# Ledger of designs, part 11: VH-VL binders against p04169

Target 1, 76 residues: p04169
Amino acid sequence: GLPDGVEDLPKAEDDHAHDYVNDAADTDHARFQEGQLCENCQFWVDYVNGWGYCQHPDFTDVLVRGEGWCSVYAPA

## First folded at step 4 (VH-VL)

Design b19 (framework fv_murlentamab)
Fold by ESMFold2-Fast, scan of step 4:
Structure b19 (fold): chain C 76 residues (1-76), chain A 123 residues (1-123), chain B 106 residues (1-106)
Amino acid sequence: as target 1 above (76 residues)
Amino acid sequence: QVRLVQSGAEVKKPGASVKVSCKASGYTFTNYAIHWVRQAPGQRLEWMGWINAGNGKTKYSQEFQGRVTITRDTSASTAYMELSSLRSEDTAVYYCAREGHWSRGFTYYFDYWGQGTLVTVSS
Amino acid sequence: DIQMTQSPSTLSASVGDRVTITCRASSSVSYIAWYQQKPGKAPKLLTYDASSLESGVPSRFSGSGSGTEFTLTISSLQPDDFATYYCQQYRSYPYTFGGGTKVEIK
């Protein structure tokens, strides 16, 4: 689920937490593997127009982009 | 309707600071980043930095690092850009601009712009 | 920093002409936006993501390209189109703009 108040969450910026990037293609992180995206991560909850909620504790204050990535990625 | 309204023109002396405001209306202010872009007479547009209106985090161009400060007031739906240690080369129109629409791709194109604030730096 | 080079700097054209302006990036970029600016006015978004037309922009405007080479085309120039046009990359910080192409009456 989407949390109460999800409609008031701001979009994440690059470097919000865990080397987050709004476009996975922008990361040079050693842990990145081709095809890893926020939208296929275990923490992803889809919301609107390619943005979603991330259930990871460090992202509960923002919306993350589905085509983004961060270093705590875990496959769904 | 989305609108960004900026403060009026400023005339400053070299060494002074200027603070330009950008009042947003017609959308949820905290859901979008506000960017600042300047244009000196006859020159290209130059990106200065941005602020996440929700959490207040900023990112600045290295060229302006140490001289620019971007802030916001969520209760007033207003972003601010302060530029210090002004020199004649800082004479420019300063624009605030909102990041792009909700989309699957990058959103860091600018879909709505303020009208611009002319800052003139002269002795 | 990614350098954006526009050509030509100025072009003279007549109403009804097909106008093409180019934008070259110093490194491969995924995304380009194009803006129109009239004297004394803020820039107005025309296209984004290289080829997506902004809502409310006339269909005579189109963007194309990929990698390092991008174009904005005006299929049949109208009086309202005499302006300066800028490209912008938003692939990487700092976001950078081209030098502009001024479309003037011939």
Scores: ipSAE 0.007, ipTM 0.639, lowest interface PAE 14.0, mean pLDDT 87

Design b20 (framework fv_murlentamab)
Fold by ESMFold2-Fast, scan of step 4:
Structure b20 (fold): chain C 76 residues (1-76), chain A 126 residues (1-126), chain B 106 residues (1-106)
Amino acid sequence: as target 1 above (76 residues)
Amino acid sequence: QVRLVQSGAEVKKPGASVKVSCKASGYTFTSYAIHWVRQAPGQRLEWMGWINAGNGNKKYSQEFQGRVTITRDTSASTAYMELSSLRSEDTAVYYCARDSKGYTVWYHGTSYFDYWGQGTLVTVSS
Amino acid sequence: DIQMTQSPSTLSASVGDRVTITCRASQSISYIAWYQQKPGKAPKLLTYDASSLESGVPSRFSGSGSGTEFTLTISSLQPDDFATYYCQQYKSYPLTFGGGTKVEIK
């Protein structure tokens, strides 16, 4: 679930952690596989307007974009 | 126990094609990617491309796009690299190498190489 | 493409010396591996993820660095260590290698 205070979390910037990008189409990362998105990752918790919470320890301070990607992606 | 064994040296004329094989043993072939890397005499290592041995997904370096084809045969646990329209500048030792991370729940891309084939010298001369 | 620049290109050293070789990336990266290559042989993995030592590699080898500056250190050079060393980035395609550093006997 969503953590207490999720409404106060800022939106992630590109490169927040683990080569994060707000648009998966922008990554040329060697670990990227076509179709991988934050919104179909195991750590994703949907929140509002295409943004969600990421339960990965390095993303607990931001909201991440559903269409984003990062190098610690794990399929749901 | 993990081994990658490549086919033997080749001598080709300009304009020909060469196909190098890389037979894997000692691990589950379909759980790892195989990369191809070449090294011209006295030069740096140059990445050519990779193939996911399980699902067949492949990616090539822009430098080799249109001339390189990487394939695999799951039943033979063998990867192949074919390079066409050979030039004298293609004279090099060609290596296959296993991607170290394998395909796990956390890693689905490419990384560094934990096991290498012995190399195949391809000489292109008129 | 991420360009990997190694320095020096050649290094003369004696057995017992502490040897440090450097790899500079043209962009900030988090993923770098180091390889050892002897004449006529395939490269051998030494370190990965900047600072992790590959199993079976002697502890005299160590990797360090972050961002754009990375180093491989051999704390006490052994006769078996005279070889060429290459760094490799695996942050983005195409995967790229440094130009190599040849460690030769002084």
Scores: ipSAE 0.006, ipTM 0.717, lowest interface PAE 9.3, mean pLDDT 89

Design c01 (framework fv_murlentamab)
Fold by ESMFold2-Fast, scan of step 4:
Structure c01 (fold): chain C 76 residues (1-76), chain A 123 residues (1-123), chain B 106 residues (1-106)
Amino acid sequence: as target 1 above (76 residues)
Amino acid sequence: QVRLVQSGAEVKKPGASVKVSCKASGYTFTSYAIHWVRQAPGQRLEWMGWINAGYGNTKYSQEFQGRVTITRDTSASTAYMELSSLRSEDTAVYYCARKGYDWRSGYSYFDYWGQGTLVTVSS
Amino acid sequence: DIQMTQSPSTLSASVGDRVTITCRASQSISYIAWYQQKPGKAPKLLTYDASSLESGVPSRFSGSGSGTEFTLTISSLQPDDFATYYCQQYNSYPWTFGGGTKVEIK
């Protein structure tokens, strides 16, 4: 689930951690495969307006974009 | 091995357009970005823009916005850079370069370069 | 735009010399690479992320520095090392290169 205080989390900027990008189309990472998105990752918890919470320890301080991507992507 | 092979030298008149190709081999083309960098005689390297080979998304340097178009063909594993409205100041060697990965820093660098394409703009 | 200033623009050296090339950024950065370019050839990556040596590059090459001042050092110059060297920041767009340092025979 969503953590207490999720409404106060800032939106992630590109490069927050693990080569994070707010738009998967912007990544040039060798691990990327077409169709991988934060919103279909195992760490995703949907929140509001295309933004969600990421349960990965390095993203607990931000909201991530559903159409984003990072190098620790793991399919749901 | 990784290799980037560019098209041959071009001679163009002012006002023309030029399209340079960069054919990739030895790796999964769609997993990397291709950047374009030019170097006028005796001058520094100048970054022009890049393309995500998988999705086709591009970013351009402000200096070249409106004149440069970068595209790719995933079936041919080839990136293209087209520069329009050529001027004598566009005489340069144009390079394609692959953006590699450094997992420690999260950023990447140019690990492989094409051999370069000389474009001469003269009347 | 982050401006990259290299010094010196040229240096004359002999085989066996220790050579140091400096690159200064107009603001603090962490992501910088160094390239070697020989006449008529494409640049070749030497170091990235300031101090990481690219695979296959001789150990006599090393990068160091942080913040705004970075250096490339060649500990014992070899005949194959006479070339022009460029620094490049990839901290933020647009990516920018230094003006180059030509290492020529004394």
Scores: ipSAE 0.008, ipTM 0.651, lowest interface PAE 11.0, mean pLDDT 87

Design c02 (framework fv_murlentamab)
Fold by ESMFold2-Fast, scan of step 4:
Structure c02 (fold): chain C 76 residues (1-76), chain A 123 residues (1-123), chain B 106 residues (1-106)
Amino acid sequence: as target 1 above (76 residues)
Amino acid sequence: QVRLVQSGAEVKKPGASVKVSCKASGYTFTRYAIHWVRQAPGQRLEWMGWINAGYGNTKYSQEFQGRVTITRDTSASTAYMELSSLRSEDTAVYYCARKGYDWRSGYSYFDYWGQGTLVTVSS
Amino acid sequence: DIQMTQSPSTLSASVGDRVTITCRASQSISYIAWYQQKPGKAPKLLTYDASSLESGVPSRFSGSGSGTEFTLTISSLQPDDFATYYCQQYNSYPWTFGGGTKVEIK
């Protein structure tokens, strides 16, 4: 679930943590596999307008983009 | 049975390049990443970089960026690590290692390792 | 980068002893693995995800800890266990290892 105060979280910028990118198409990371997106990751909790909360400890201070990607991706 | 078999020991002069191979067997090569980790005599393990064996995308440690190149050959199920501009400080055992899978984390621990390749850099 | 500080650097022990090795991270982490390395050989995975025992590893090995302090315990040291042990964090890129703990004969 969504944390208290989710409405106050800023949108993540590229490179926030774990080689995060707001658009999966922008990653050059060796771990990336076609089709991996924040919105189909185990840590994803949908919020609003294509943005969501990431339950990973290193993303608790931001919103992540559903079409984004990071190196700690795990399939939902 | 998963196996990673590396090429044999190398002796190089300063300024040369070395290319170490790592042949995988016993699993679908293109589904795993291969990492390279080195260990200088009496020193800690040091991560160098990795390659997605399926797509060929690479990521390198900032310390080695510009000197290391990691590649793979999917037909041969083999990964390669080339280190250029060798210095005496590059004398180490170089290991390839397979990324382990943990569905919860998605992160990389190393479940299978090659036997290591000793690279000696001396005049 | 997350720094992994491992202690002690060397440990003298006898067969049958309970051995505890510590690894401290420079920031809070959840994902750590432990490896055993014998002279002239590659490291072998013992535990991952702090406390999960790798298949085929004897049950006398166990990992524990959370936050910044983690331990590997060998409940009753066997002759085959004299080796160097390394922790590795995989919480944050780049992956980093501890300095190693050599468990040697007392």
Scores: ipSAE 0.006, ipTM 0.640, lowest interface PAE 11.8, mean pLDDT 87

Design c03 (framework fv_murlentamab)
Fold by ESMFold2-Fast, scan of step 4:
Structure c03 (fold): chain C 76 residues (1-76), chain A 123 residues (1-123), chain B 106 residues (1-106)
Amino acid sequence: as target 1 above (76 residues)
Amino acid sequence: QVRLVQSGAEVKKPGASVKVSCKASGYTFTSYAIHWVRQAPGQRLEWMGWINAGYGKTKYSQEFQGRVTITRDTSASTAYMELSSLRSEDTAVYYCARKGYDWRSGYSYFDYWGQGTLVTVSS
Amino acid sequence: DIQMTQSPSTLSASVGDRVTITCRASQSISYIAWYQQKPGKAPKLLTYDASSLESGVPSRFSGSGSGTEFTLTISSLQPDDFATYYCQQYNSYPWTFGGGTKVEIK
């Protein structure tokens, strides 16, 4: 689930951690494969307006974009 | 062993273009990004941009956007940086550098550098 | 862009001295590397992620710091260490370097 205080988390910027991008189309990472998105990643917890919480330890301080991507992507 | 070998020194007139190559060996070329960094005489290092060698997508520093083009040839394991509309201020040593990855961590530093290519722009 | 300011720009030291150079970021960062550059050579990685020592780098080199202030320390300066040192942030694009600190013979 969503953590306490999720409403106070700032939105992630590109390059927050693990070559994170708010738009998967912007990634230059060799590990990227078409169709991979934060919202279909195993760490994703949906929140509001296309933003969600990421349960990966390096993203607990931000909201991530559902259409985003990062290099530690793992399919849900 | 991992090696990045760059093309030789260039002398250009203002307004010309220069294309520097960076040939990679000792690793799977398409699994890493190649960045370009320059250093004018007596100045700091300046990041120019990068290319994902596998995917082919590029990202450029705003200062060089419109003048720099980074490409790669996967069959030759070579990255290229072309800088157009050269000015005397573009006189610098240009380096290619590999961004190392641990796919779990994502963030990495430049683990291997090319030897540098001196580009001199003078009338 | 994140601005990286190094201090001092030059320092004179003797073999055996403890040398400390500082890098200040214009905003809080977590990802910083230090490089050594000798004349006519490409930079060589010393530390990454603020405090992680690169394999093969002598243990006399260490990085420390968090937030906006970071340091590179050489605990006992050797003849091979007279060089220019640069910090680099890779927290966000564009990646930016400090102005360099030249460590020269006293």
Scores: ipSAE 0.008, ipTM 0.643, lowest interface PAE 10.1, mean pLDDT 87

Design c04 (framework fv_murlentamab)
Fold by ESMFold2-Fast, scan of step 4:
Structure c04 (fold): chain C 76 residues (1-76), chain A 123 residues (1-123), chain B 106 residues (1-106)
Amino acid sequence: as target 1 above (76 residues)
Amino acid sequence: QVRLVQSGAEVKKPGASVKVSCKASGYTFTSYAIHWVRQAPGQRLEWMGWINAGRGNTKYSQEFQGRVTITRDTSASTAYMELSSLRSEDTAVYYCARKGYDWRSGYSYFDYWGQGTLVTVSS
Amino acid sequence: DIQMTQSPSTLSASVGDRVTITCRASQSISYIAWYQQKPGKAPKLLTYDASSLESGVPSRFSGSGSGTEFTLTISSLQPDDFATYYCQQYNSYPWTFGGGTKVEIK
């Protein structure tokens, strides 16, 4: 689930952690595979307007974009 | 085989700008981020910012925001750090360092470092 | 910013001694690296992810700890190990370093 205070979290910027990008199409990372997105990742918890909470410890301070990607992606 | 080679020492006057280069070899330049870290004489290491060598996206420490600009040239496999409005307290050794990456964790630590560039700011 | 405090600031030791350096974070973290720096040289990575030894680093070096307290241990100090050691957290932006621990000959 969503953490207390999720409504106060700022949106992530590119390169927040783990080579994070707000648009998966922008990554040139070797681990990227077509179709991988934050919103189909194991750590994703949907929130509002295409943004969600990421349960990975390095993203507890931000909202991540559903169409984003990072190098610790794990399929849901 | 991984090497980061920096430009030579610089002496600048207060108010000037300095641009330090960091030439990478021995790996695919665009697959790794390059960080910049400085160390004033007798002081701790201080992170300044980094650039994704492939995309060109940058992130800067708040202390340097507005004074530091990090760029790269993918054809030359070279990263650059420019610091403007120099003050005497900017006298330091400036290092470039490659982002380390563990495939499981994706963590950002520094696995290879340039030799350092001494920048001296004096009137 | 996460503050990293190292102790001791200076440590005098003899070859063959077990040396332990401590790093305390101002809040709980999971990601910390340790570096060795010799005078006039760039830092060299020793450990990352708290306890993972970098390839090519001698096995006498080890990292441990969790939460707010982390240690770097040198099990049997060698002449080549007299240097300054720094911890670095990469848990939260901005990345921050400890103040350093200088290991010098007794």
Scores: ipSAE 0.007, ipTM 0.646, lowest interface PAE 12.1, mean pLDDT 87

Design c05 (framework fv_murlentamab)
Fold by ESMFold2-Fast, scan of step 4:
Structure c05 (fold): chain C 76 residues (1-76), chain A 123 residues (1-123), chain B 106 residues (1-106)
Amino acid sequence: as target 1 above (76 residues)
Amino acid sequence: QVRLVQSGAEVKKPGASVKVSCKASGYTFTSYAIHWVRQAPGQRLEWMGWINAGYGNTKYSQEFQGRVTITRDTSASTAYMELSSLRSEDTAVYYCARKGYDWRSGYSYFDYWGQGTLVTVSS
Amino acid sequence: DIQMTQSPSTLSASVGDRVTITCRASQSISYIAWYQQKPGKAPKLLTYDASSLESGVPSRFSGSGSGTEFTLTISSLQPDDFATYYCQQYNKYPWTFGGGTKVEIK
């Protein structure tokens, strides 16, 4: 679930961790595969307006974009 | 064994273009990104850009945007870096490097480098 | 851009010496690598993720630090260690390198 204080988390910037991008179309990572998005990743918890919480330890301080991607993507 | 083998030294006139190749072997080429880094004589390493060998997406340093083009040929397992409008300040050794990936931590770094290609721009 | 300031630019040392090279980032980072470069050769990875030693690298090399201050230490300098050393951040694009530290024989 969503953590306490999720409403106060800032939106992630590109390159926050693990080659994170707010738009999967912008990724330069060789491990990217078409259709992979934060919103269909196992770490995704939906929140509001296309933003969500990521349960991965390196993203607990930000909101990530559902249309984003990062190199630790794992399918839900 | 993982190897990146680059094309040989080039001598160019100001205003010309140069295209350096980087042939990969010993791993699945399309599963890794290839970066390009240069080093002018006596100076620091300078990141130029990279390509996703699988999908072909590229990203360039702002300093080189508009002059650099990075491409790849998946059938030949080769990446290319073309630099146009050459100046004497572009005299440098150009390296290709593979972006390593630790799946456990997700962190990335340059784990294998090509031998370098000296590009001399003079006259 | 994250600026990497490396010091000293040059140091003279003898075999058996403990040498320490420092690298300061202009903002807090977690992802830093150290490379060794010998004349005419490509850089060789020594450490990554600040303190992780690359496979095959001698244990006399160690990386440490967090935030903005990082160090590479060679506990007992060997003849094969006379080279230039570079730090690199891979926390944020563009990836940036330190200015290098040349370790020369005294």
Scores: ipSAE 0.013, ipTM 0.664, lowest interface PAE 7.9, mean pLDDT 87

Design c06 (framework fv_murlentamab)
Fold by ESMFold2-Fast, scan of step 4:
Structure c06 (fold): chain C 76 residues (1-76), chain A 123 residues (1-123), chain B 106 residues (1-106)
Amino acid sequence: as target 1 above (76 residues)
Amino acid sequence: QVRLVQSGAEVKKPGASVKVSCKASGYTFTSYAIHWVRQAPGQRLEWMGWINAGYGNTKYSQEFQGRVTITRDTSASTAYMELSSLRSEDTAVYYCARKGYDWRSGYSYFDYWGQGTLVTVSS
Amino acid sequence: DIQMTQSPSTLSASVGDRVTITCRASQSIRYIAWYQQKPGKAPKLLTYDASSLESGVPSRFSGSGSGTEFTLTISSLQPDDFATYYCQQYNSYPWTFGGGTKVEIK
């Protein structure tokens, strides 16, 4: 679930951690496969307006975009 | 048994183009990026660009933008680097290198290299 | 572009010596790798992420440093270690290499 204080988390910037990008189309990472998105990753918890919480330890301080991607992607 | 095998040496005249191949084996080709790095005789290594072997998107060094094209053929597990408008200063050994992946850091390094292809540009 | 400056450009050493090679970045970086290159051969990865030793690389090689100053150390130089060594930053594109340090026989 969503953590306490989720409403106060800032939106992630590109390169926050693990080659994170707010738009999966912007990634140049070799691990990327078409169709992989934060919103279909196992760490995703939906929140509001296309943004969500990421349960991965390195993303607990930000909201990530559902259309985003990072190199620790794992299918839900 | 990861292996990158490059095409053989080339001799070109100024103004020509050269296309070097890099055939990968021993791993899932589409799961790694292939970078291209050159080294002129007695000079430092110089990064040229790379391709995501799975998705196919590319990124090029500003110095080579407009002259370099990197492509791949997933069925052949082969990456290609084409350099056009060759100058004598382009005489170098050209290497392909695989970008390894470190899950924890998210960034990576060149874990395996091709043997190199000497391209000589002379009039 | 991040500039990588290596020192010294050459060093003469004997088998058994402790060898230290330095690499300075023009701005603070986190991600740096070290490579060994022998004449006519492709570079071989030694360390990555500043201090992580690549599998199969002898433990006499070690990387250290942070910020703008990084070091490759060979604790007891062996005959197989006479080569040119390069640092590389992969913190930001374009990826850039140092000028190299040639370790040659004294």
Scores: ipSAE 0.008, ipTM 0.643, lowest interface PAE 10.4, mean pLDDT 87

Design c07 (framework fv_murlentamab)
Fold by ESMFold2-Fast, scan of step 4:
Structure c07 (fold): chain C 76 residues (1-76), chain A 123 residues (1-123), chain B 106 residues (1-106)
Amino acid sequence: as target 1 above (76 residues)
Amino acid sequence: QVRLVQSGAEVKKPGASVKVSCKASGYTFTSYYIHWVRQAPGQRLEWMGWINAGNGNTKYSQEFQGRVTITRDTSASTAYMELSSLRSEDTAVYYCARKGYDWRSGYSYFDYWGQGTLVTVSS
Amino acid sequence: DIQMTQSPSTLSASVGDRVTITCRASQSISYIAWYQQKPGKAPKLLTYDASSLESGVPSRFSGSGSGTEFTLTISSLQPDDFATYYCQQYNSYPWTFGGGTKVEIK
């Protein structure tokens, strides 16, 4: 679920961790497959306005965009 | 000072292609996106697509998919928008605009615009 | 696609008037910007994130609103404010603009 204090988390910048991008179409990473998005990743917890919490240990300090992507993507 | 300078006005016949340039200065070109937006006379602004100046990845509006190609030259700090199969309804002022990324808000807006390039398509 | 509807399409006002322009989104959004466009010129950013004023923009301009209803207010209209104003959502792609509101100074 959503952590306590989720309302105080800043939104992620591109390159926050694991080649993260706020728009999946922006990645040229070899691991990317078309259709992969943060919002259909196993670590995604929906929050508000297209932003969510990522349960991956390297993203616990930010919100990630649902249409984003990173190299540790794992399908839900 | 951030500046985007576009190429001059073009007059084209239906069926032709046009390529508009947008030369950036005053910032690190490869750290930003360049978007293209057009405006027909008296009409609303219409988003066409963007390019990530660093890696060259592009995203196009579905309306323009297949007709628009956006490219960049990192050594010249210049983005290009080519629109093919021109029709009379493509008569518009074409703008390039920089997408600034504000980490606090996550999503940004068009913070700097080129001066616009009028493309007239007539037969 | 998120549709942005502006009203009114045209507005006539006198110098010194308080002017309000409205923008309605077809779904709830948080990321909206307002632009001013003068004849023959590129649009100029006025506000972003609904209510944040861009640096260098006069304080008579302000944005407000949340959800689906947003406004741009000019507290004391100046002759330099003759222009068309556009709202834009950047909540999701494709980014979309309102139809514009032309402010005519009489």
Scores: ipSAE 0.007, ipTM 0.616, lowest interface PAE 13.5, mean pLDDT 86

Design c08 (framework fv_murlentamab)
Fold by ESMFold2-Fast, scan of step 4:
Structure c08 (fold): chain C 76 residues (1-76), chain A 123 residues (1-123), chain B 106 residues (1-106)
Amino acid sequence: as target 1 above (76 residues)
Amino acid sequence: QVRLVQSGAEVKKPGASVKVSCKASGYTFTSYWIHWVRQAPGQRLEWMGWINAGNGNTKYSQEFQGRVTITRDTSASTAYMELSSLRSEDTAVYYCARKGYDWRSGYSYFDYWGQGTLVTVSS
Amino acid sequence: DIQMTQSPSTLSASVGDRVTITCRASQSISYIAWYQQKPGKAPKLLTYDASSLESGVPSRFSGSGSGTEFTLTISSLQPDDFATYYCQQYNSYPWTFGGGTKVEIK
């Protein structure tokens, strides 16, 4: 689930970690495959207004966008 | 030390259900995924499904869709796999296994395994 | 589904031998793991991500390969190494295993 203090997390910026982008359409990464999004990733926990928490250790300090993508994507 | 300890052997009749438990210790249970893999006598390992112990999300192999249910209890650090409508061909050793923690890959290999639970389905 | 084919199905070898077992994927992959299974025991992880050696696994074990052809090599077979070995792809859902290679005494 959602961690304590999730309401205080800032929104991720592009390039936060693992070539993260807030819009999957913006990635040019070789591992990207059409249809991959943060919101259908194993690490996604939905929160509010299209933003969610990512359980990956390198994203515990931010909210990630559901329409985003990063290079450690794993299908849910 | 990381340990996964499974419940004991079961003997079931065709049409029954079986529920196998997998108790985790030695790590933060909610930070990992637990997979279930079975091996029928003389056959290959066969992936059944997984559960994210933190959020409870599950994914099942299409072959087992509709018959398998994977759950967890975070207070007990225990994962469960229930298989319904048992057939004689479901006779196998059932393993729980922890997803390896390699965030670079983002995919699933299994770094620690339970000891296995033999489920025998006979008339 | 990605099919994993192991060869040989059975291999006879002596202590001290160099043993190589092969796993062929039905399509190009990058993510493969190798496991050792002894009779009556759960599988034990040996290598992952094609060539990464799991902590605590002896250095005589090594994984290699790319594309569709992957190998596990045991550089100098020890008595404890007589077991069945399985490859597993984790490139694409559903995860699939090879049929196994049994390494037995010659």
Scores: ipSAE 0.007, ipTM 0.673, lowest interface PAE 10.4, mean pLDDT 89

